VHH binders against F-box associated domain-containing protein sdz-33 (sdz-33). Designs and how they scored, part 5

Target 1, 300 residues: F-box associated domain-containing protein sdz-33 (sdz-33), of Caenorhabditis elegans (q9u232)
Amino acid sequence: MATVPFPILCLPDFVLQKSLKLMGVVEHLCLSILSKNIKQLIATLKGYPKCFSFKFVPFTSLTVVGERFKHFSFRFDIDESSQNANLRSYTDEGTYITLTVPGFTVKHWIEHVAYVLCRNNSIKLVLWEPNIDEVYEIVKDMRTVEVVIVSSEIQSCHLLKLFPSLRYLGVYKAPISAQILTYNLLHLEVKTKVTLNDILISNCSNFSISGNDVSDKELNFFMRSWIKGSNPRLTKFYIRNSLRVRDPYLETVLFQNIDYIETHKKIYWRTFEISRPDGTKADVMWDPLYNSYFNMTVQH

## First folded at step 16 (VHH)

Design r6 (from j2 with S30R S31D Y56S)
Fold by OpenDDE, look of step 17:
Structure r6 (fold): chain B 300 residues (1-300), chain A 122 residues (1-122)
Amino acid sequence: as target 1 above (300 residues)
Amino acid sequence: EVQLLESGGGEVQPGGSLRLSCAASGFYFRDYAISWYRQAPGKQREWVSTIDSGGSTYYAKSVKGRFTISRDNAKNTLYLQMSSLRAEDTAVYYCAAQDDWPLMGDYEYDYWGQGTLVTVKP
């Protein structure tokens, strides 16, 4: 009998499938390169991640998160001259295995990993200071559903045009552009300074802000604006402020000219209910001592 | 106590070179991505470079090819070798550390240094 170089590839599908279920991500990645049949079989396996993330600056790491494999970290070793790339699979101990395929670029690896490990081809991008054009060329055929921006440079482009499936956006360490604020996103997280105007012009459903000091007066204005019908898509507005000791009597400022009902009163937080004329209600959780957080959740 | 202490700043002529250091203590340095930022007078703080826990390096376009970031985990020290310095490189340079694992969820830098001044002038 002629010796087959890879006997495993000659196994019946049902046996191969059982074997694949016992293998790890690295094995799947390797075998899937060798056989289209194996790729297809792997695609039938359950428990693979629903998404994976890239950290681009512009070429850095790929993190896979899922049910079967909670966290898998990959990195690219790129030859800048040839654009050939190796894939390093890291272990929890900090060691790594290098996968080498002649002619593979970062794009090839990304596509391969996405195909094998992410069935819906949805990705999260973490963008430091990448060349957005280069990034786009790599991921244009994928569904980018989440983006984290750690630079203002990326904000100069129309993100929704590049990523029409964008649902979640994080903007860190840079002032947020007015354009981005107008996006109808499911979730917007901002870890930089924002103004009241920024908050008011936002059209996202879930808006989270940190690293700010939004005053009671500003929050009052926001609530009043909401009551008047601003941002009908709003489901949640959350602010994490710096700790500032305040007088409890300022509650009157927070709810000035607002009808409210206090629903819960605890030592470190209070809950209020506010209402729109149309009957829509929202719960407002607030720290009256430190104004450290403000959480407004629209009731459905 | 967590500390990041930058050093190596000073005055240099255009075209010159300078090496910055950031000494880290009080945290597991090897598990962190460490970055350089800079802030010029009257300007916003901007990202310069990052080296992650795996040793991958990243650079802003403005410094790529001129600056080299490196780290010595045994010494808990971050370095920035700057060459071909320009007037526009004048700034206070800060080091920042972020937990690199897992790379999901929180992308905020955990720790910041106090900065070291680099002045590039004739």
Scores: ipSAE 0.000, ipTM 0.234, lowest interface PAE 12.6, mean pLDDT 82
Fold by ESMFold2, look of step 22:
Structure r6 (fold): chain B 300 residues (1-300), chain A 122 residues (1-122)
Amino acid sequence: as target 1 above (300 residues)
Amino acid sequence: EVQLLESGGGEVQPGGSLRLSCAASGFYFRDYAISWYRQAPGKQREWVSTIDSGGSTYYAKSVKGRFTISRDNAKNTLYLQMSSLRAEDTAVYYCAAQDDWPLMGDYEYDYWGQGTLVTVKP
């Protein structure tokens, strides 16, 4: 059951605004569903902290990253017959919070939260196995900044048609397709199998792969190809969370047939510089003490 | 091994200045949002300031205009320049890192330092 301070609801508007500025995201959401006046006060509050990120997992959860970089996650509790939904959370302070509005569906919630907390109407979609057409109907009036595909049932061609201005895409468990690889993305993150050919055909600016064991020989081939002009839009490429142990003789395999300059050597981090014939340079960073953090950043 | 090591704490008079540093190792520092938090004796930890991977800065109301956060990605170091210090700024100051790249925001990589004590005489 939801409780609100009764005395705060009886205060003059200017006192109420001062009180609201002392509250966090969860309190604002709780109060915003009780009165149109309070909803408007919160949504228009001068000096109100902007949402840093807003994550929507259709039919599953909402996560708001609010002030102090705190994450507040709510789960949808959906009545299958009516599609009415409420939001539930168990906060890290041990408080159980339930937000209930008669007649609210998932669409009502996403619109409400975006209006109250994130006035830019931007979302991050995490797609676990949804009907993409149904999801699109929920979010079509919002600016979709980022999509993460977790399910293999999402058709990448159809997704890109629905979101033609998409800049950020993550592919976690679904097969990576040439359509995604060649799409002009600002950011592409992949946690599924990635081959050397996939890297070479990619057209994104920032390419992150995780949990892949790209070999030093494959990275050498990629860097030689880059020096010859491949991946002309690439700004950053890196590998995260690799379990592969790097060969201790890094220079003999990784930089074979590559002119490079070692720019820094630290106890835990080494950096190198490689160049294209046109003078374009890239920084290559490697940590000899860890599994394979490989990072390449192109200087422009 | 991931490490965040704070330094530069100490004792100052009211109105004085200190510069805190946080040396980072064991992760790709430039992709992380890095924050300062503080905890006064007997109080809960509170946020002070954040600088994101793109260099944008954010401040708690209580420190805006007096504190300046900055980062040096080449040195993997976060700084907090504190000016016009007050007695209520007395606290242990912690450095914290969170991956703020939009697609890789994974709280499994949140890292915290050990803290450095700042004391402002009454």
Scores: ipSAE 0.006, ipTM 0.229, lowest interface PAE 9.7, mean pLDDT 75
Fold by OpenDDE, look of step 22:
Structure r6 (fold): chain B 300 residues (1-300), chain A 122 residues (1-122)
Amino acid sequence: as target 1 above (300 residues)
Amino acid sequence: EVQLLESGGGEVQPGGSLRLSCAASGFYFRDYAISWYRQAPGKQREWVSTIDSGGSTYYAKSVKGRFTISRDNAKNTLYLQMSSLRAEDTAVYYCAAQDDWPLMGDYEYDYWGQGTLVTVKP
């Protein structure tokens, strides 16, 4: 009987599935190289995200963030002699395992990792300071649905052109262009200087801001503007990691000249309901003890 | 209470080595990317190195090949091994922690240490 070099490849699918569930990401990646069947099985395993995050930094590294495995960091090592790209999988201890496949380029690894760990090749890109064009060449055959821009050098208009399937955009430490604001995004997260007026004129459904000093007066103005009919596409607006000092809830300021109903009152947060003349309602959650968290959700 | 406490700074001659430590407490250390920054007198704070929650390491060009960042999650400690130190490495070195989940690459660090002084002089 010809010794099968990889006995695991001969196992029935149901056994493979059970075994795969007990294995880690590195094992999945390795086995997936050996067998298309295994690759497919892994792709169907529960626990992997619909899409996972590729964090690109100038050093050609890849951080995968998913549901099954919260995070796995990879780096590419180019063998100077063979010009092959090796994939280094880093452990929590800071050590790494190197995966080598003859002939594999960085792109091959990205594609493989994406295929194995993310269904339908939908990916999230987190870009710190890499050249967007370089990144694009690597991921252009994939479906990029989410991008986080940390670098201010990345041009928004170019970004939008490169990723037509973009639904989620995070803009960190970069100016927000009118083009971004008017783009039909599902979610826009801004961690840079932005006004609430910008949010009001935005065409995104979900808007989040962080790192901004937003006053209760400004929030009041925002809500009043919304009530008057501004940003009809808005489904959610929330503030994260507010720079505001923990202040008690200033209900009188926040809801000045606004008709509201308090719907929930807990020790750490309160929920209010506001209404537009057209009957549309929104829930406003205020948590002054948690970084002055503000969350407005439009009711469907 | 969240704390980052740097240590290991001191005076060293050019070409020498130092090892900095940053002891973290008050937050879930393993989920954070941790970085070293430095600020020389009269200069802006500059990024030195980062180790993310997955263990990937990143270095500024100015320190690449000379500095090594590492972490011990069991000890909630960040390290920076510095070698071949130069005069231009003189600075207060800060550790900073950034939540690496769910939004990767948040440019704002959640926590900063008080810094430790490294002086490289003949």
Scores: ipSAE 0.000, ipTM 0.255, lowest interface PAE 11.1, mean pLDDT 80
Fold by ESMFold2, look of step 17:
Structure r6 (fold): chain B 300 residues (1-300), chain A 122 residues (1-122)
Amino acid sequence: as target 1 above (300 residues)
Amino acid sequence: EVQLLESGGGEVQPGGSLRLSCAASGFYFRDYAISWYRQAPGKQREWVSTIDSGGSTYYAKSVKGRFTISRDNAKNTLYLQMSSLRAEDTAVYYCAAQDDWPLMGDYEYDYWGQGTLVTVKP
């Protein structure tokens, strides 16, 4: 359409920066599509310690996570014949704003939002039931660092080949494979079923398990195995069990045949120190009354 | 059964103070980030404040310097001390809990309370 002057660029630098810092994410995106110069100006702002979350769900959406606990959600309005997409904001309750750039697809929007708002082109993917190759084609120019697999089975070696920068993986409703368990992730979160053997073969640095009930006997075996050298890359191990009262006679099972030092005792948790023969130590924290929590942190 | 129960709401004059509480049960409170949200009539629910499992606190711009969030892990209770109250603070206040791990956490809240009404007289 016709060009008009964009007077925001006529402001003194101090006033311009202060004015832009009073604006929100939606306003910055609106301004960023007006001209190349405004896009570049918005991209130089340093107020956004952000990550992206991109969901492949029944409808395609983009969430920008700004300051902690603030979300800005957008829906794509996609023309199936052209694959052109408009970006629609729901942050203004009963009203909304549609952002339109002629010729933009979902991929163009992801690249634009990353350029304007993201510090490092990193992306989180939440995969509900997607074709993973279609997802890859959309995000392949981004640095994918986190993937959450909610409800679909994806071939493990294919996933890991497609996303070589992967550091964080969540597996919620899909089965977990030995290839994923043995991969050197920074963080692995599982809400799907895992066995004691799965825990013992894991090679991630941080392992979070929920939705499973791991017994005190299994935790004892794990700790004795760790003392003997298992899980050599593990730095944090966290288990959230179903909330239930522990059998008080089973407390002695947890540390059976383990040398330990109790370091702290409180009403809701106790902490202990265990050691490997080579002097490596770990802090263990657990709840003596409820079988809902176990945490082991290797000292560094 | 998981429960979050807010209390401490009521009517107060402008400039007054209230202390809200959120009693938690049925989950391991100390591992959760716990937040206050509020919803005024006819408006979307808005974030007010959060305290994470390590005790770090975060506030919305509209309440900074007037509200103080705190937690007592021994009592499984979250608090919001509200001072210098204004008419715009009138809302139903909700507590919400999210598992505060891993580092790249999702911000979907696992549990929500039923809310407590705060009314600031004009």
Scores: ipSAE 0.006, ipTM 0.282, lowest interface PAE 9.3, mean pLDDT 74

## First folded at step 17 (VHH)

Design v6
Fold by ESMFold2, look of step 19:
Structure v6 (fold): chain B 300 residues (1-300), chain A 118 residues (1-118)
Amino acid sequence: as target 1 above (300 residues)
Amino acid sequence: EVQLLESGGGEVQPGGSLRLSCAASGFYFRDYAISWYRQAPGKQREWVSTIDSGGSTYYAKSVKGRFTISRDNAKNTLYLQMSSLRAEDTAVYYCAADDWGDYEFDYWGQGTLVTVKP
């Protein structure tokens, strides 16, 4: 596979540490599998703060997520009979570089990468057609904080019991259940169809909806319901609609039977304030050129 | 309906230039990181370049210094200016959108063919 460069093995402690800090993720991983001493040395750097994601189908992959779009993705080459796995990284020429440790499974690699590179054991799961119990066995020693359900049905009660640290849930193409909608999440992202009733029963703090076209009449009803006390945990509500020309009667439909104050009017956005009877206020923001989003933020 | 429509491909001589465009519709373009990928015959699809919602640009080593990615949020359009083209740049070029900044590119265009003559 690879050999350690001769000078790095014999360097004084402070020089060696500085040299390792100049290297990237792939170099750190390559070195980390060469010896226990080198593995431990690289682990003291703990260079990357972010959780990594596990994608189950159509291929199994691991991503270490960094800052500013920088991410490092690897595919697994898994022997189905033994469950031994090699890590492969795609080169610019369309070939792979392969990292091999005899006897390593996907679980061993996840634990190794987390130990060597990551500052914490938080993980994001991206699920297509998984057996959720098998996924759980692979990641149970990690803190699962985010799950995205792309195109499969997973029983809501089972998912929530397996991952008690869950803060963020995305539901992209699978049907969304009332159990998920009413769960006390910090963030819920939905790209599948939802009804106005689904929105009104939701119990998350931040709710993002895309891939739906929520009408001005439905948003009006939502806001009137919020003014009367619905969605008591909600702090941010964001809808991304299809790009379309703004309804010229925006204020007639959207704010019908709502007392509001327009607080800002700019070419690219307008802001309004609405209030509950108890004095709680929310800011509402719209794009005046296109009806492409609705953003409501409760003031604190 | 989300759509990404590539255009601007064609035949070009070695050392020539092309400008690819990707017209986006059905989503809030300005919040997305948008990327170019390419796939040569018999090869796996490879990443070319990305521009994030804040305007920062990233390039594959094979194209850095020759290709420039840009975006026009008013027109919902992504661009790739390609210069100093080589035979190995021959491929179908795709644009892809990263929804909500999690770097999962689930929205892809149909592609536009770039052919650099031998």
Scores: ipSAE 0.005, ipTM 0.200, lowest interface PAE 10.5, mean pLDDT 75
Fold by OpenDDE, fold request of step 20:
Structure v6 (fold): chain B 300 residues (1-300), chain A 118 residues (1-118)
Amino acid sequence: as target 1 above (300 residues)
Amino acid sequence: EVQLLESGGGEVQPGGSLRLSCAASGFYFRDYAISWYRQAPGKQREWVSTIDSGGSTYYAKSVKGRFTISRDNAKNTLYLQMSSLRAEDTAVYYCAADDWGDYEFDYWGQGTLVTVKP
């Protein structure tokens, strides 16, 4: 970034702010390259909300989501020989503008965009390839709070060590490892096969699984185990994307040998309450035709 | 082929409620962040809400507290529950899917019209 006094900074503050407010995202990104002071001014510009989500797909794209940005997507144009990268800003019409800064790498762009457009340096990371080391070098100075794993090889890495601020982990296209299940995560999302044992050994607060691999009998077992004290950190457990059909006898199976009360009976779902001996209660919602087949929420 | 089809639009009185739906097909819906946009007459398209693949929700300030975005992955459907509707909410509402795996822009639906009139 240029350290020479930037002439525009000599303008009265109200004039400068007015001018900046007339500029778009791309202009802000470009202008902020020229002067650190301008960059700071833009980053703190009043009336412009910061991004809610910052998503990085390594070596391919960067997406920011927010009121100001909509769903703003960038693409990296990387020179493999020099590792320099350009940033392409895509429009809703599918056209793009190329931003070029000599010497900028993917890392530089990520940091720049985050600083200018986001309140913090939090990032969502989507990992499609197993080369976590290279990705880490890019994002190590960011706060990686969400990771989505598509490849199985990445699960062998100690992700919490790499990303100490990790809150959300998604495993979308690979079997989940036992190591990951033990992570102290706020939210674990698994969209591949999950077993009863996987659920029982999970250590996340919010566990979301997909599919029909867990039987109703296994769910019964899980609930019984929970009543006995399993999964003490569990706040929410969800089974989504179920193709199961409503079974009139499911209640009998699901709550076999469990004391429960039905608390709500709605058109599309039923809610039941189960309790631990220590007084802890959980709401269990059962409706295969709703947005989730099985929902369990521990009461606080 | 990726398809997004919005429905549920119509006329409603101020203060009323409406529920929009977006039916998706042609892609792994559950892996995508899905968003609502709207475009009022004579105005630019604006972002309304997003729900990502992990279930996190985001809202524009103008709709925060009034609108609720949700998804049913089993049905490949996105929803927008709108309450306390205002005249300013009048617009064509679009759903969009964010490709989670590549640099391509969102897939767009054709939109559904919401009209808030006394």
Scores: ipSAE 0.006, ipTM 0.216, lowest interface PAE 10.5, mean pLDDT 84
Fold by OpenDDE, look of step 17:
Structure v6 (fold): chain B 300 residues (1-300), chain A 118 residues (1-118)
Amino acid sequence: as target 1 above (300 residues)
Amino acid sequence: EVQLLESGGGEVQPGGSLRLSCAASGFYFRDYAISWYRQAPGKQREWVSTIDSGGSTYYAKSVKGRFTISRDNAKNTLYLQMSSLRAEDTAVYYCAADDWGDYEFDYWGQGTLVTVKP
């Protein structure tokens, strides 16, 4: 009779369930490795919090944010020769415990953590360097819904082909390619310089730019283009981290040849309404509270 | 006022070592992920290293094994220990702070110049 290494594994399911509810994430992760039954029990626990954020920094770390567990940070310790990986679980106190499973690679850990903590098997990728092929091999069986790019080289990849479930894309510290701008994304965030043409080419629903100083004339052109029917999918366009002085835009320039109604006027907040011929309306606002001098929200 | 002030830059020979510091003020340093970036002349700014609020460290491949990032929360200071320096490491080095760990950098320093010359 194979000696069960842990007596807890021999407990009835109803006792295990009660015990598991009293345990933390690390315990769940450990026990899930030891027993398929426990792994399944954990996955089916009522009230088990949904993971709403699973961030993978390739070959470096995992961050999980959940309802039950506010924040869990993991780090990979990879043996380059064998590709075996240990998982370090960090505590809020700055200490860590190391989980070691012989034969486990980064991929194994990601899959295991995702299974235990993330029911939707979705993942956010933060890509600092162009190692997309290796990363893809790790996450190909998961749903990559969000990607942050901090490298220009990665933009040459066909991201939508690699990640069909991609909804959110962040492009940081690199010029954005025209190809990416045309992606049908739910959200595109660009933290590098963009041109008016870039803004006009964008086909995403939610488009945010930061670190840019777009002129009133350019914004006027953008709005006029929208009124004429450009980007019917647009829900929101806003510019962040570009605070202007009081009265950041001139109405005469910003709304030149545009029919508009001022709907709200406060000292540090103004809102205007513009309309398409088809009846679609958008709110154009300046709100310094969001560190945005321009925010256009389409009314749906 | 939020400030990040880099120091420790200078001229060093290939193979040499240098330690950079970034003094932070005006924000809750301990809660931020802090990063080093560098920009060589005529090149784009590139990521070098990050240490998150939990103490996890990340490195660009180009500097991995040579550079060590660390932080002293009591001193609100970020460090970058650079060893085995190469000519290609010549750049202005910047520190940046990220509040949410989403790599949206809220604050940037002015930079410190590192020159690796024979």
Scores: ipSAE 0.016, ipTM 0.337, lowest interface PAE 7.5, mean pLDDT 84
Fold by ESMFold2, fold request of step 20:
Structure v6 (fold): chain B 300 residues (1-300), chain A 118 residues (1-118)
Amino acid sequence: as target 1 above (300 residues)
Amino acid sequence: EVQLLESGGGEVQPGGSLRLSCAASGFYFRDYAISWYRQAPGKQREWVSTIDSGGSTYYAKSVKGRFTISRDNAKNTLYLQMSSLRAEDTAVYYCAADDWGDYEFDYWGQGTLVTVKP
């Protein structure tokens, strides 16, 4: 015999709404699997996460990332025979709780969590040796706006065809292709090897590079190229270098044949302004004591 | 409005200890992962430690074994217990929730200054 859930559902609407808003994400998820009416009630609550992350590592997991600095990580326990999946979450007592809905697969859970907890269908993917076609089948009804390729080789053409809404791409250990570099991304984050030519052909707005030792001569060439019109969509450019000690006369190499205005001078950081002939300006900040970073921001 | 307010900074001798607090308001604190960051004069702001909503803790290599992050969900308060303090720990310490979030939504307080005496 079907039964009505506990007394919280018998409260007047204004008391019920206030009571639910005092609960956390895990409690909301637990309640949302009790009945379709409760699921719909939880889904109407205010202000839940913008998107969530799907990670494909030795085990599959889902992280819900919210606009109010929330994140919650869930692990799937998948029955290979039936493809049914249980959802596990870590409690503050140091144990996991397990949520079970008969017949739910990973795809069902992702759709359920998105419906109940997320304001939109945006998703981040973190890919660690995945079958990308299987990942696509799981998330195809979501808007994939962010992908991080940790340790896999995925055909660039295939990736971009599967995820036409892609705005953010991270490439950590996999080779990067010219197709990706020239794609009109909002943000490209690279922790794999790139050359100066790769930087110059890039078409992203925000370009973040680490794990590459870009020389002062190469940075000089990049800036002179930018002044002449290269990288027309670039708004922010950040490099984190591994080298720790720098020649104190770096300014002569870095800014050779460049007109600039120094705007701040401190022992641990300095800023400069450079300009294109059309009046477009950029702020350059870098570490004069150590070659640890270079940051260029185009003024708008 | 989300508000994070740091306190507990001060001067301490090398090898000494301090306890920092971060009072949170304007959101359901227990659902959030919260981080500590620090910034020494002239340096980039650097990540120090994070505690997620489930209680798992993470530390930068430079502080691992010396600092302990914790949270009290009933008081909406995050803590950083710092011990074996060194001169390089001198910095303004900030509470933030940006370890897993959208970069667009970073919230910072005014920070609390920690000074390790010579």
Scores: ipSAE 0.000, ipTM 0.164, lowest interface PAE 11.9, mean pLDDT 74

